# Ledger of designs, part 23: VHH binders against q8pxy1

Target 1, 323 residues: q8pxy1
Amino acid sequence: MMDPQIERKLIEIMRVIHESDKPIGARAIADELNNRGYDIGERAVRYHLRILDERGFTRKHGYAGRTLTDLGENEMNDALIGDRFGFVISRIEEMAFRTTYNPETDKGDVVVNISYFDKDDFETVIELISYTAHAGYMISPRVRIFEEDSLEMSLPPGKIGIATVCSVTFDGLLLKAGIPVEPAYGGILQIENKKPARFLDLISYSGTSIDPIKIFMNRTPTSVLEVLEKGEGKILANMRQINSSAYEMTGKILKKAEKVGLAGCITLGEIDEYLLGAPVETGKFGAAVVGGINGICALEETGIEIETNPISTMLDYQTMKEI
Short names: E, the ipSAE of ESMFold2; O, the ipSAE of OpenDDE; V2, 0.75 times the mean of E and O plus 0.25 times the DockQ between their complexes.

## First folded at step 4 (VHH)

Design x23 (framework vhh_etentamig_d1)
Fold by ESMFold2-Fast, scan of step 4:
Structure x23 (fold): chain B 323 residues (1-323), chain A 125 residues (1-125)
Amino acid sequence: as target 1 above (323 residues)
Amino acid sequence: EVQLLESGGGLVQPGGSLRLSCAASGFTFSSYAMSWVRQAPGKGPEWVSGISGSGGSTYYADSVKGRFTISRDNSKNTLYLQMNSLRAEDTAVYYCARTYIEYTKGSTFRYFDYRGQGTLVTVSS
C-alpha cells in the first residue's frame, strides 16, 4: 500500500499518458497537469514516472517519452472506476439486478467469478474445486470451463478459464423476491470442528473504493486446505444485512436455493444480534455466506498459478456443469 | 439500461469493404474498452478487434490485421469497424461488446459483459 497523496499523483499522471495520442515526456506531462490546475514540476513528474516504470505500468520510448503498458491501462481503468465512492456497491447492485435465476424452475442467469490457469493444471484445479464445493465451502458445485473463445470471453493461448458461482447471486435472488440486501462486510472466517466460529477480519463495503474480497485475495492468506483436511482454519466469507421484516421470507428463499445446489449460506443471525462476531445494525439481521472462490484460494495454497476476477459476468446456470 | 445496437452489415463481394457501427447507450461510453466479436456459420465465436476507452490503444486478431480498423467516437457514443479486402472467411454475425480487460501476470483476458444482437456480414459474389 502506498501513501494516498502519491497514489493520487500516479493516477493523474497515468490519466495524462492515457489521453495522449503518442508517447509523452515528463515536461509535457507537467505542463498538462499545471494546465489542469495541479502544481507539479518536471522533476516531480520524473520521480513518479520511475515508480510507474517499476510497477510495469509505463513503457519508455527514449526521448519521445512514455506510453501505458497493458497493465497500466488496466490499472487506469480500475483507478477511474475505483475513484467513484460506492462503486463496489453499485457493481453488486447491477449484477444482483441482472440475476434472473429462479430456484423453482432451475432456469436463468447467475453471477460468476472467472479464474484462469495453465492447461497443465486442469486436473488438479477440477479435483480441488470439486472437493471444496462438496465440502460446503463454495456456493455451487457447478462450473463452466472455457477452453476457447466464447461470446462471454476471449482467452489467451494456453490458458483455461473456469467460472464459479458468486455470492452476489443470493443478493439477486432476494432482490427479485422484493427483499433489498445490504452488503456489509467481506471477511476471513474461522472454522472450528467443521463449524463457523467467528470472523477474524472484516472490511466494510461501505466507504471503500476497493472491493473487500480483492483486498483479502491479495493480503490475507486463507487456510482452506487445512479446513478441508482437519475441519479447522480460515476461509473467505461475506456478511449481509437485511431488514428484520424479511427474516422469514429470506430463510424460505435460501432453503429453496439450497435444494437446487445453490448453498453456501453459513447461517442467518438473530434479529438485532451480532453474527459470528460481526456487528449488525438495529432492526436488521445478518446473513453470512461463504466466498464463491474458496476453492480457488485452496489452489493458490498448493502453489498453483491461478488468477481470479470476482463478480465478472452473468452466465446461464443451465450451461454450468456439476463437477 | 445498457444497450448496444449494431448496423452496417450486408452482402458484399470478395475484395469489397463495409463499415460497421455500434450505437451505445446506458453507460459512460468513454470509460469502457470495446470489442468486435464474430461468429461464422457452424463455428465458435472469435474475438476480432478491441479498442481502449480513450481510443489510444487498438488490438487485432491475426486473421484481420492490416485489413480491419477499429475506431470510436466518444462524443457520439459510437464504435466502428472498417472492414477492407473482405474474404469469404469473414462471413459472420458481428457483435459489438462492452469489454473488461484483465491484465494479470502478463496475460490478457477479455470479458464481454454486454453484447448487441449482432449484424450479419455475408461475403459472396
Scores: ipSAE 0.330, ipTM 0.760, lowest interface PAE 3.1, mean pLDDT 83

Design x24 (framework vhh_etentamig_d1; at its last look DockQ between E and O 0.03; V2 from the best seeds 0.00; counts 0 for: pae E 13.7 > 2, placed apart)
Fold by ESMFold2, look of step 5:
Structure x24 (fold): chain B 323 residues (1-323), chain A 125 residues (1-125)
Amino acid sequence: as target 1 above (323 residues)
Amino acid sequence: EVQLLESGGGLVQPGGSLRLSCAASGFTFSSYAMSWVRQAPGKGPEWVSGISGSGGSTYYADSVKGRFTISRDNSKNTLYLQMNSLRAEDTAVYYCARDYVQITKGQTYRYFDYRGQGTLVTVSS
């Protein structure tokens, strides 16, 4: 279904678009790629441009061609300057492996997302994240604040960072117990009467270099505030699949995590069944978990400028404070 | 267990030199970019210098360019900071850290994973 060769072509097409000082069309992109030694025709470029458009990385300007969106530019900047390699699945697997948090001792590292915002928005950010977390639409009510005087983070003047717990922490807890977890989808989950109803949109983690959650977040398809107020709306969530042989032990481990405050809106599927409309392979079951950044999504719905790096790093959970 | 242990601090006269070391263990040292960060008494932390995992790229704060040199020996799992032409304003506790760099919309955001107690450098006559 997803082909790594498609991902490589997407990256090179984005580089050509990035290097153009004007909107660029499929014919010109194909010509430039052929000059760089790629054997690709205009029609194949159009196919790949549709994928880039669907991911929100490109903006079409009629027949003049495409430019990169802010999301596309950020992806290219990350790819050009870092040690970032491979696909999002590799990042998720790395962070799950690095998870050392033990719910029985309340010690160890968890996976976090990090967001940045203007210090003048501090009170609003904290209040809305607290509200969202205590309503059950984040992984944990514990956060960590990074200010200009923090030893842990170098920030431009006037900016504050906030770490929120990432759902990959659950993958790490399971892996520590010997249960491999297969990341499957990030998506938009419909909430009806305060309950999960179905996934409305899904992006596979396979074959993408950007976390699907970040893609959805930048397109702003959520209505987390409406969910908080009325019990109706759209939130970020993700789905993983797990071998059926671990069904009972997975349920036990996740229930223990929930009892000690690593609670998300967790829905476990039945073996061999689709979960909330998301496909699950035979011999496996799905687990759907709220996105750890739903409080950030609520903030973006209010118009606050905030940037988020999903699956950013590890933090010692004991350095994170409940809000 | 990740450990970062700073050493080499002490009392030095203005114009003098010191070489700081950071002994790393519990992780694959060569896979991580590293930084030095300092905190002077009564002031906020200040990033000083950074180096890529391979050692191929080095970066310096304007306040130390030309005076300080960051280096690493990946075979010894050790990070270094050579400090020359020291000034009173260099007085601080110096920490080494694993770092992650994120650039978005032209802004550089860095997370520093501090594990040690730092090493005190005092520059005074």
Scores: ipSAE 0.000, ipTM 0.314, lowest interface PAE 13.7, mean pLDDT 79
Fold by ESMFold2-Fast, scan of step 4:
Structure x24 (fold): chain B 323 residues (1-323), chain A 125 residues (1-125)
Amino acid sequence: as target 1 above (323 residues)
Amino acid sequence: EVQLLESGGGLVQPGGSLRLSCAASGFTFSSYAMSWVRQAPGKGPEWVSGISGSGGSTYYADSVKGRFTISRDNSKNTLYLQMNSLRAEDTAVYYCARDYVQITKGQTYRYFDYRGQGTLVTVSS
């Protein structure tokens, strides 16, 4: 159906089916969507599944549920790039509001990404994340490791969790100082001579239901390892727009955060000027930050299987350890 | 402001029963999976039970299957844990938690982004 609300639900259902390694049924889809913050019941999901079946986007497997057809996968990917879904902005707003970190006191909660990997990969994971962070391609060299069940996390056997600082932390600390931040783009940033050169590809945060950074992780390889070795290549980065009236205050806050180890190669543009090839609205300036998961991208480049949930939750920065 | 407040803990004899409650506020309760997590004295935390936002799916640790029942009342923003046939090893502080469950490639990952203060359950042998 052409109703935008229905189309949004169809795309999210298709995304859940795509992420499943086996056929998935209406109840499991509804439960997964509710866990992602959508308010939808099994009957509504069943209704939407019939629409997907009729459009040829899903294949039925009896009581086992549905899988996506090739047509469905193409439609889902095309729709995610369209300017019709804004769920990721809502998540960014929620996490920014929950950010309490104060760089003057070095206390409070930061936004984190959570990644999961096999215990056998632990030494490689820690070493490569540490190397990437100290090279300046992550927000912070502080991480939190979850080796077993904790009050914060329950893991499958043989798995380890790692929390890394998310760039939305900057949105939150600026908001706390009275500076509203507009998420603009996630993208692939070209590095030349160990410095940011230009964005090669951009996905607007406006109109997407999934984090653009997660889209790039799943679709195109980065070359973080090449950047670490040669100072040249491609990394994940994102860009924000901020009102020109906050220019001086923004710079001061970000410099203070950097002194406490919360950085990530921040580049601020000039007022009314595009930044690294990305457009900036008149009356604003751009702020470009490396993606908080470039170390995870480097691990994927080595062939390590790793699952990542960007903009996952809040952690007390004091509980994160430098590696 | 998210708040989770547990109640119903106390001292009980082996074989007895207790029902724990968790009052939730500050978020759309029906949109989130919820879990109970416990920590016994001198031991690490253990996930006990989980329930989907609709209440349609329930999950249990092997140690409590058949003895504990998780439920929710979305009209009252309340989570429950009915504990039957209690054993000395069930002695723990029980925490109510908002659950970010992720099922990917046949694996289940749970992250508890808010927890209550906890309620103590003591099973005297």
Scores: ipSAE 0.519, ipTM 0.813, lowest interface PAE 1.3, mean pLDDT 83
Fold by OpenDDE, look of step 5:
Structure x24 (fold): chain B 323 residues (1-323), chain A 125 residues (1-125)
Amino acid sequence: as target 1 above (323 residues)
Amino acid sequence: EVQLLESGGGLVQPGGSLRLSCAASGFTFSSYAMSWVRQAPGKGPEWVSGISGSGGSTYYADSVKGRFTISRDNSKNTLYLQMNSLRAEDTAVYYCARDYVQITKGQTYRYFDYRGQGTLVTVSS
């Protein structure tokens, strides 16, 4: 297996190539990568491009440079799941559309986050995820574990993967019911007495290329453990805006979802009213949903090293097991 | 130490113009993409505009396209935002932010690893 660092660079190079409207040369690629904060020289890029060529991911166009092949595009898409070009809203919408899970039949796909951690932390991870989920601070207590030898996912050596249900699943459920859902905010939510109290900070989905939740994971420490222990603290949550006409139906759908374990702490706002301090547009109501990743946050708070890819992929919910 | 210092904010009438500046220090300025982010009262932060390290590529939020222009002078370690045709909804604290790109397990994330203290822009009649 090639050095993971090399693989990462390859993917990034592919991304640059993909973004180009025309064949792009090694120097230009290097320049672009450097402009993006990567320290890489033209020579290194050429080396990597050769690898990509060998793999059939890129096509050389003489001195004009390289483009991605279909195989390359697919590989890039697979590798960069959740990191599509454009704004994160597009990714959310895509994943919502791809959601096929029906709570009534208990069949279909849900949106998941993928996290990676050291296999030695397995017992702790399972325990804390279970605890967090059952406390209502995750979307679902069902997870899927990926071992190192998993055929479905390539994992770094010594790592285990865990899929947790993403809040976008709710977007998907509502969408399938004919209810448009607008991603509004990701934010830090204050919990008091085991209940949502107010958003402490918000990032608009419309103003970011990545999931606000991911931003907060890196920027602002949560205190999920404190919430679990004392009923007070900070967790990650999302907020959606939904047309007021769908208020009753939304409630019904969420109740159905709850019966199959898709729940967590969800708060619906009043029509035309702010929700937990977050603004809501006229003619709409807010829906605040706990971040599906709060279990992961709890783990991070313990000092466990864990990497997370939010809104990563779709999984058959039936293949996910309650822990 | 990385430092970003915004300036140029103030009160302006609707339809007016304002130019923001950000002085950067503590890092190789030209090696990093930079962005402007704003936060309006009662709202969350909103990405406004971005520019590549070399300045060759610029990006804008839909809300400001055609009105705002981001630029940089790498010789002066300064980022700029020219704001024209200002609207009331443009009222916010504007922050200069250094873009940070991180590759984790095959995925690339761009976020801001450093941000200034901000400069207030108020658009009011």
Scores: ipSAE 0.000, ipTM 0.215, lowest interface PAE 13.0, mean pLDDT 85
ESMFold2 (binder alone), look of step 5: mean pLDDT 83; pTM 0.817

Design x25 (framework vhh_etentamig_d1)
Fold by ESMFold2-Fast, scan of step 4:
Structure x25 (fold): chain B 323 residues (1-323), chain A 125 residues (1-125)
Amino acid sequence: as target 1 above (323 residues)
Amino acid sequence: EVQLLESGGGLVQPGGSLRLSCAASGFTFSSYAMSWVRQAPGKGPEWVSGISGSGGSTYYADSVKGRFTISRDNSKNTLYLQMNSLRAEDTAVYYCARTYVEITKGYTWRYFDYRGQGTLVTVSS
């Protein structure tokens, strides 16, 4: 969807802003990028800054220019730690490859998102995540709690970490069975009468270096609490494309996973047909999967301060506890 | 198969120095931040130091700033921790860890998805 060269320029612009000790304007950004070998003018930089503003990664300071938001700092931190620029697809591919979970044995590693919050919110967090999961709007009711003494996570005193199953687990599950999966879109899905109705917004995974989940967290609010209360509202969901030859096998594997508490596939589309308004490539079918952090979205809607790192790491599913 | 193998631990006198090494295999080493995490007898784990994939950024716990230096050699897939001016409280098992970092409201969060078996450092006379 987005030109890969544009996505690369967005990352470089964020890097220039990150390295600035004060707000920086489009002219100064263009000059610095030209010094680094990019052929880009001030007008083009202003266009890219608008995209970053819309994605919630930059904040305008009028005449003084832009700074990175907390979300933008996190994105730059992820990029700089790896000392690489690239597409979220590379991360998805890595985590899918590392997935070892087998639904027939209920053993192996799954992909998780990690969130963290104040200890004082613990009971509300567990209750709402449990409610959201059992209502069918998360991948699994199993979580793993991290206290300050965990080797898996470094936490300040007073904070608790929680791991929830990530939808990329399905990519890995199917990959291990020999089924290639294309992560097509992250999106906002409308629920009506407790059933999926249509995608309201979609962001392609192809050609983006910015995680669609991070974009939606700042652009289009969810209403998970409304869905839980009334059966109507907006949730996070992903759409995947799978080769038509794997249709029957995909359904069987996902059904086995559901029986051991690893659910979240909302629906499989028909071969060559759009799914819930999302486009599907010829020779493929769509699979709509709930976002693994809908319970976290519900908590944010209550006013709880909670931070999330999506597609964070691998955990042994047997070490995760049903809530 | 991701593997991290620590070496260089041992008994050292207070005020002495040690250099720990961690040999990494099974992944593109230069694409990942790395950390050293330690666990003293009867205590919880403590993050000690971290380094970006390129080695361009380094980070230290306040307890070791000015005494320890983290470095890496991406051509050899090896992580190092140079420990100087060692104290009795530095006695711990030291683990090499592959690291994901997030910054939130002035806090830095680290996730360790792979760790080695550890190497014991004992500081006593």
Scores: ipSAE 0.045, ipTM 0.552, lowest interface PAE 6.0, mean pLDDT 82

Design x26 (framework vhh_etentamig_d1)
Fold by ESMFold2-Fast, scan of step 4:
Structure x26 (fold): chain B 323 residues (1-323), chain A 125 residues (1-125)
Amino acid sequence: as target 1 above (323 residues)
Amino acid sequence: EVQLLESGGGLVQPGGSLRLSCAASGFTFSSYAMSWVRQAPGKGPEWVSGISGSGGSTYYADSVKGRFTISRDNSKNTLYLQMNSLRAEDTAVYYCARTYVEITKGSTYRYLDYRGQGTLVTVSS
């Protein structure tokens, strides 16, 4: 057993290496740790790097520094997942229960995603998100901007945060009306002639610890800009399954939500039928909803650096501004 | 259901020390990063310090580095802030906050989705 203080320093050193996009040396690691509030010198970092080398977590690149091995990367990925959130289904259930928004009164809390970007990109971000939302590829044209540190958000210098409505808001609206919703799949949806055609790829919500939409952002490119320009291409969408007994009530609730600008439901399926190529269990129908971050995907397609935390928190919908 | 309750604030002379505590309930405490945020009279809020869910990573604003120490006890669902070498400019209401943290390429983003009622720290002679 190693001293717990040493173990904590080893973990933080691995975090710094993990975040570096090239090999990193002991001095640069020490500088970054001091920037994060640790009082540690280069010599101490070198000592700890040798321990990480011995454990097989780091690889030496001569004078260029260290990178994480596959073993070290797996260790860090597991630690980062544990620090961020639990299973996606548990998070969806929590957020649905916390949803208080009532389309009839236009009051209450909705589920939001939070995205972060450089302040110099502010005008482009707002314009492209607005364009994507008004084209029908986001849940709502309402956003909330966090342009400085607040009691609700702390940002690095030069960064701005933006909240956009998350599709889990629909799960909450339906739950409050007594309709249980099963999240089924996140996916890439093909658009043809401005209409949904079929899912090209699907990841089940069951059996994953990471939001399928976050996985797709990293692995399968969208073409939201192409959809906006030509009415053809690939967007993020997800599908829910709902018991057939709730069919008519679900339609009524979603129609009321649409009237107040929560218009992300693309298609309701027929009972017992596949929806857009995605399987639906007997006794249920599917509901396909746009991913709440398609405008963020469009920004990434332009080369803008933007970081997103999906299903982040609750926000009072009345504090969100139409753009 | 989620509740955060701060304690330990009070009047202290410059150069003195205080330890703030935050009792958390209604969620799996060890699964969430936590922060301390303060708001001085007549000023906007300032993020002060953060800690990862495991307690393995800690972060500080430049204004408090070397003077404040954040820690947590996951077995007791409690967050702490040890404040040393206090200055008049540390006078503020201090809030405990549940935090979502995104870290990429050395940049840290924090969303504070629940906060407590706050505890007042007054540093004066």
Scores: ipSAE 0.153, ipTM 0.616, lowest interface PAE 4.6, mean pLDDT 82

Design x27 (framework vhh_etentamig_d1)
Fold by ESMFold2-Fast, scan of step 4:
Structure x27 (fold): chain B 323 residues (1-323), chain A 125 residues (1-125)
Amino acid sequence: as target 1 above (323 residues)
Amino acid sequence: EVQLLESGGGLVQPGGSLRLSCAASGFTFSSYAMSWVRQAPGKGPEWVSGISGSGGSTYYADSVKGRFTISRDNSKNTLYLQMNSLRAEDTAVYYCARTYVEITKGSTYRFMDYRGQGTLVTVSS
């Protein structure tokens, strides 16, 4: 952990670089920071730039100076929003709006997560994702594999990409039918005797700028493998809140989705009642949905190095194949 | 509705230059990385160049490094590719693409979720 005062200076240096139209050097950065009221010299800026270089946030351009990497750009954007509530909800709203999939026609775009892994792990990845999906702990058994560069994907050498269906797809299906969905909680769900028992931990979507699923991936261990083997353990799940007026229509849509393989809704709650221990607002009912990345969690549990971007993009569901 | 429209392609002699443009609409342009991807006749696609949402970071395939320059004007929602010292091997349909980039443990992953119809660049004679 770096000292908070140093972290603050790193963020401000990245902000100056972000606002530059060209690579920018340490002297120009120091001058700009002093103009903004920061007491910092060129030597100190060079020290901080080395830290940013080491973290992969900046790239050197010889004597011309530095620019932000994409990692640095993402860090800068995250730092700019700070603790702003609703950031993740805005992304969910965008992806739900972009969802065009119609279960009656089996056509249109779904929301996906994208994961990346070494080509040597390919067979294990496919087998375990397939097993997890067919056991009912993923949204769909359909995936899209990216083994080489394409118009849709550019990969580093030796890597493979896999797209899996994201739970936000359900938000989109319901929205297209005129039913607004409120993301309520991301959480860790206890499974007992192959059935949902209770949420052990919950993070509100309205209470964070960070996706709750990203927090759980880093903080609270899952035991998806234990669930697959014994019918007991912990999985990722999300809870949605929906207005009571949409109760019957929601049930019908989820049944239609299930018939075409989108079977990630674990439990639909009753109006005004807690769902699996999670609170529900008056006038609403809850819907608990499996996390779209439980198969990825299972792979991480085996020690496979896999990197995941949740709620990454949209894909045409017809380009995704069952495994 | 997300739309990307490329322009600026055409016939050019070896050693010549062209500037491609891509007009973007239907999304917050400055919030997304953008790429140029090309596909030569009878060959697979090749990622050519990328730029961060702010324009602060640029990236190039080894095949074009030092010859091509990617840039963007976020006030005009426009992406550019300045192509210099063109070679016969640069003949391809060029697509602009909205890009999701992840850099982790030294590896770079790019996903292009929207692309235009492409613009043809022919380098001959």
Scores: ipSAE 0.362, ipTM 0.773, lowest interface PAE 2.5, mean pLDDT 83

Design x28 (framework vhh_7b18_3)
Fold by ESMFold2-Fast, scan of step 4:
Structure x28 (fold): chain B 323 residues (1-323), chain A 124 residues (1-124)
Amino acid sequence: as target 1 above (323 residues)
Amino acid sequence: QVQLVETGGGLVQPGGSLRLSCAASGFTFSSYAMGWARQVPGKGLEWVSYISSGGSTEYQDSVKGRFTISRDNAKSTVYLQMNSLKPEDTAVYYCARTYVEITKGKTYRYFDYWGQGTQVTVSS
């Protein structure tokens, strides 16, 4: 399952089941959802219930219908908290504040994305992430591998976790220097002749409960492999807006970060100018940054099954290994 | 800064009970899932139980029905009530702050802060 809209419907179905003190059937669920403003039929509810059954979130009770399992209750409650209006912006602010990395000393914590894959895919994962990072389409070539029995992370059997540097690290670097940063858009960026050309699609961070990067991963295909091979194609990128008074200081901080391997800033715009086709508010300038998960997108393009949580946690950058 | 302080471990006889407590500080406790994990020297770390920010609980099969996780948001404390203890429950028990992400209908849990660990020994 890839569609964020379907995931939201699954959560609402689980909520209806949770609110029922008795097992509830597909027809009753459909009727209740329609009363709440959703346009959904019994057939569609049956399809979604099958997905919930397969994930272990619901238990069948014959003709009486379904109840939530303990796992389903946990999923529903945590999802509702995570999907709260403004959560993505609040999460970015929290992680930026928690960033302690100092490019002058090469010490401190950075924001990471965490991805999970089968251990049999390990060599391919490392090779392709390394290639993508060294080509300049990730924030850093440093990663942290989490194996079974990791103290920092609970992993399913047979899985390995990999942490890659998240672009929110730049928000943290700038915040620590006294520069407020406004997340503007996540998007799909066209590369031509190994250079950024224009944003093909943009989703505003304002007013969304779902990370735009998660939406693009699920709805719009990238072509990172094509970019790596031919210098042409589509990558994930995001854009920030910063007050014009911080223009010079921002440039200096980003150059210092680049010197120590945090080289994800694609381009810095001019004051009051559109950046790569994306609008910029008066009195501000734009900064376009590669998506920290472009190497993961390349892996998905090869058919490797990999699950990613962007803006997941903080890691000490010195514990991350260059690949 | 974030701190997790564990209490309540010790020596207990088979069939006995212990209650572990974990006092949290330095973050908005009510917004995070919390968990307990255990490690036997020479073996890997295994999760024992989780409690979501909303109060929903999940247990490892080997402890289900014997252990109960709970939380007190006013005290910023998570508890593990351990009943009908077995020699196999002998381990170092860790309290951990758990960040929960739900993507594509799968639940992922990250342990980003750990307590010091509390030794629980079940022997006669």
Scores: ipSAE 0.000, ipTM 0.258, lowest interface PAE 14.8, mean pLDDT 80

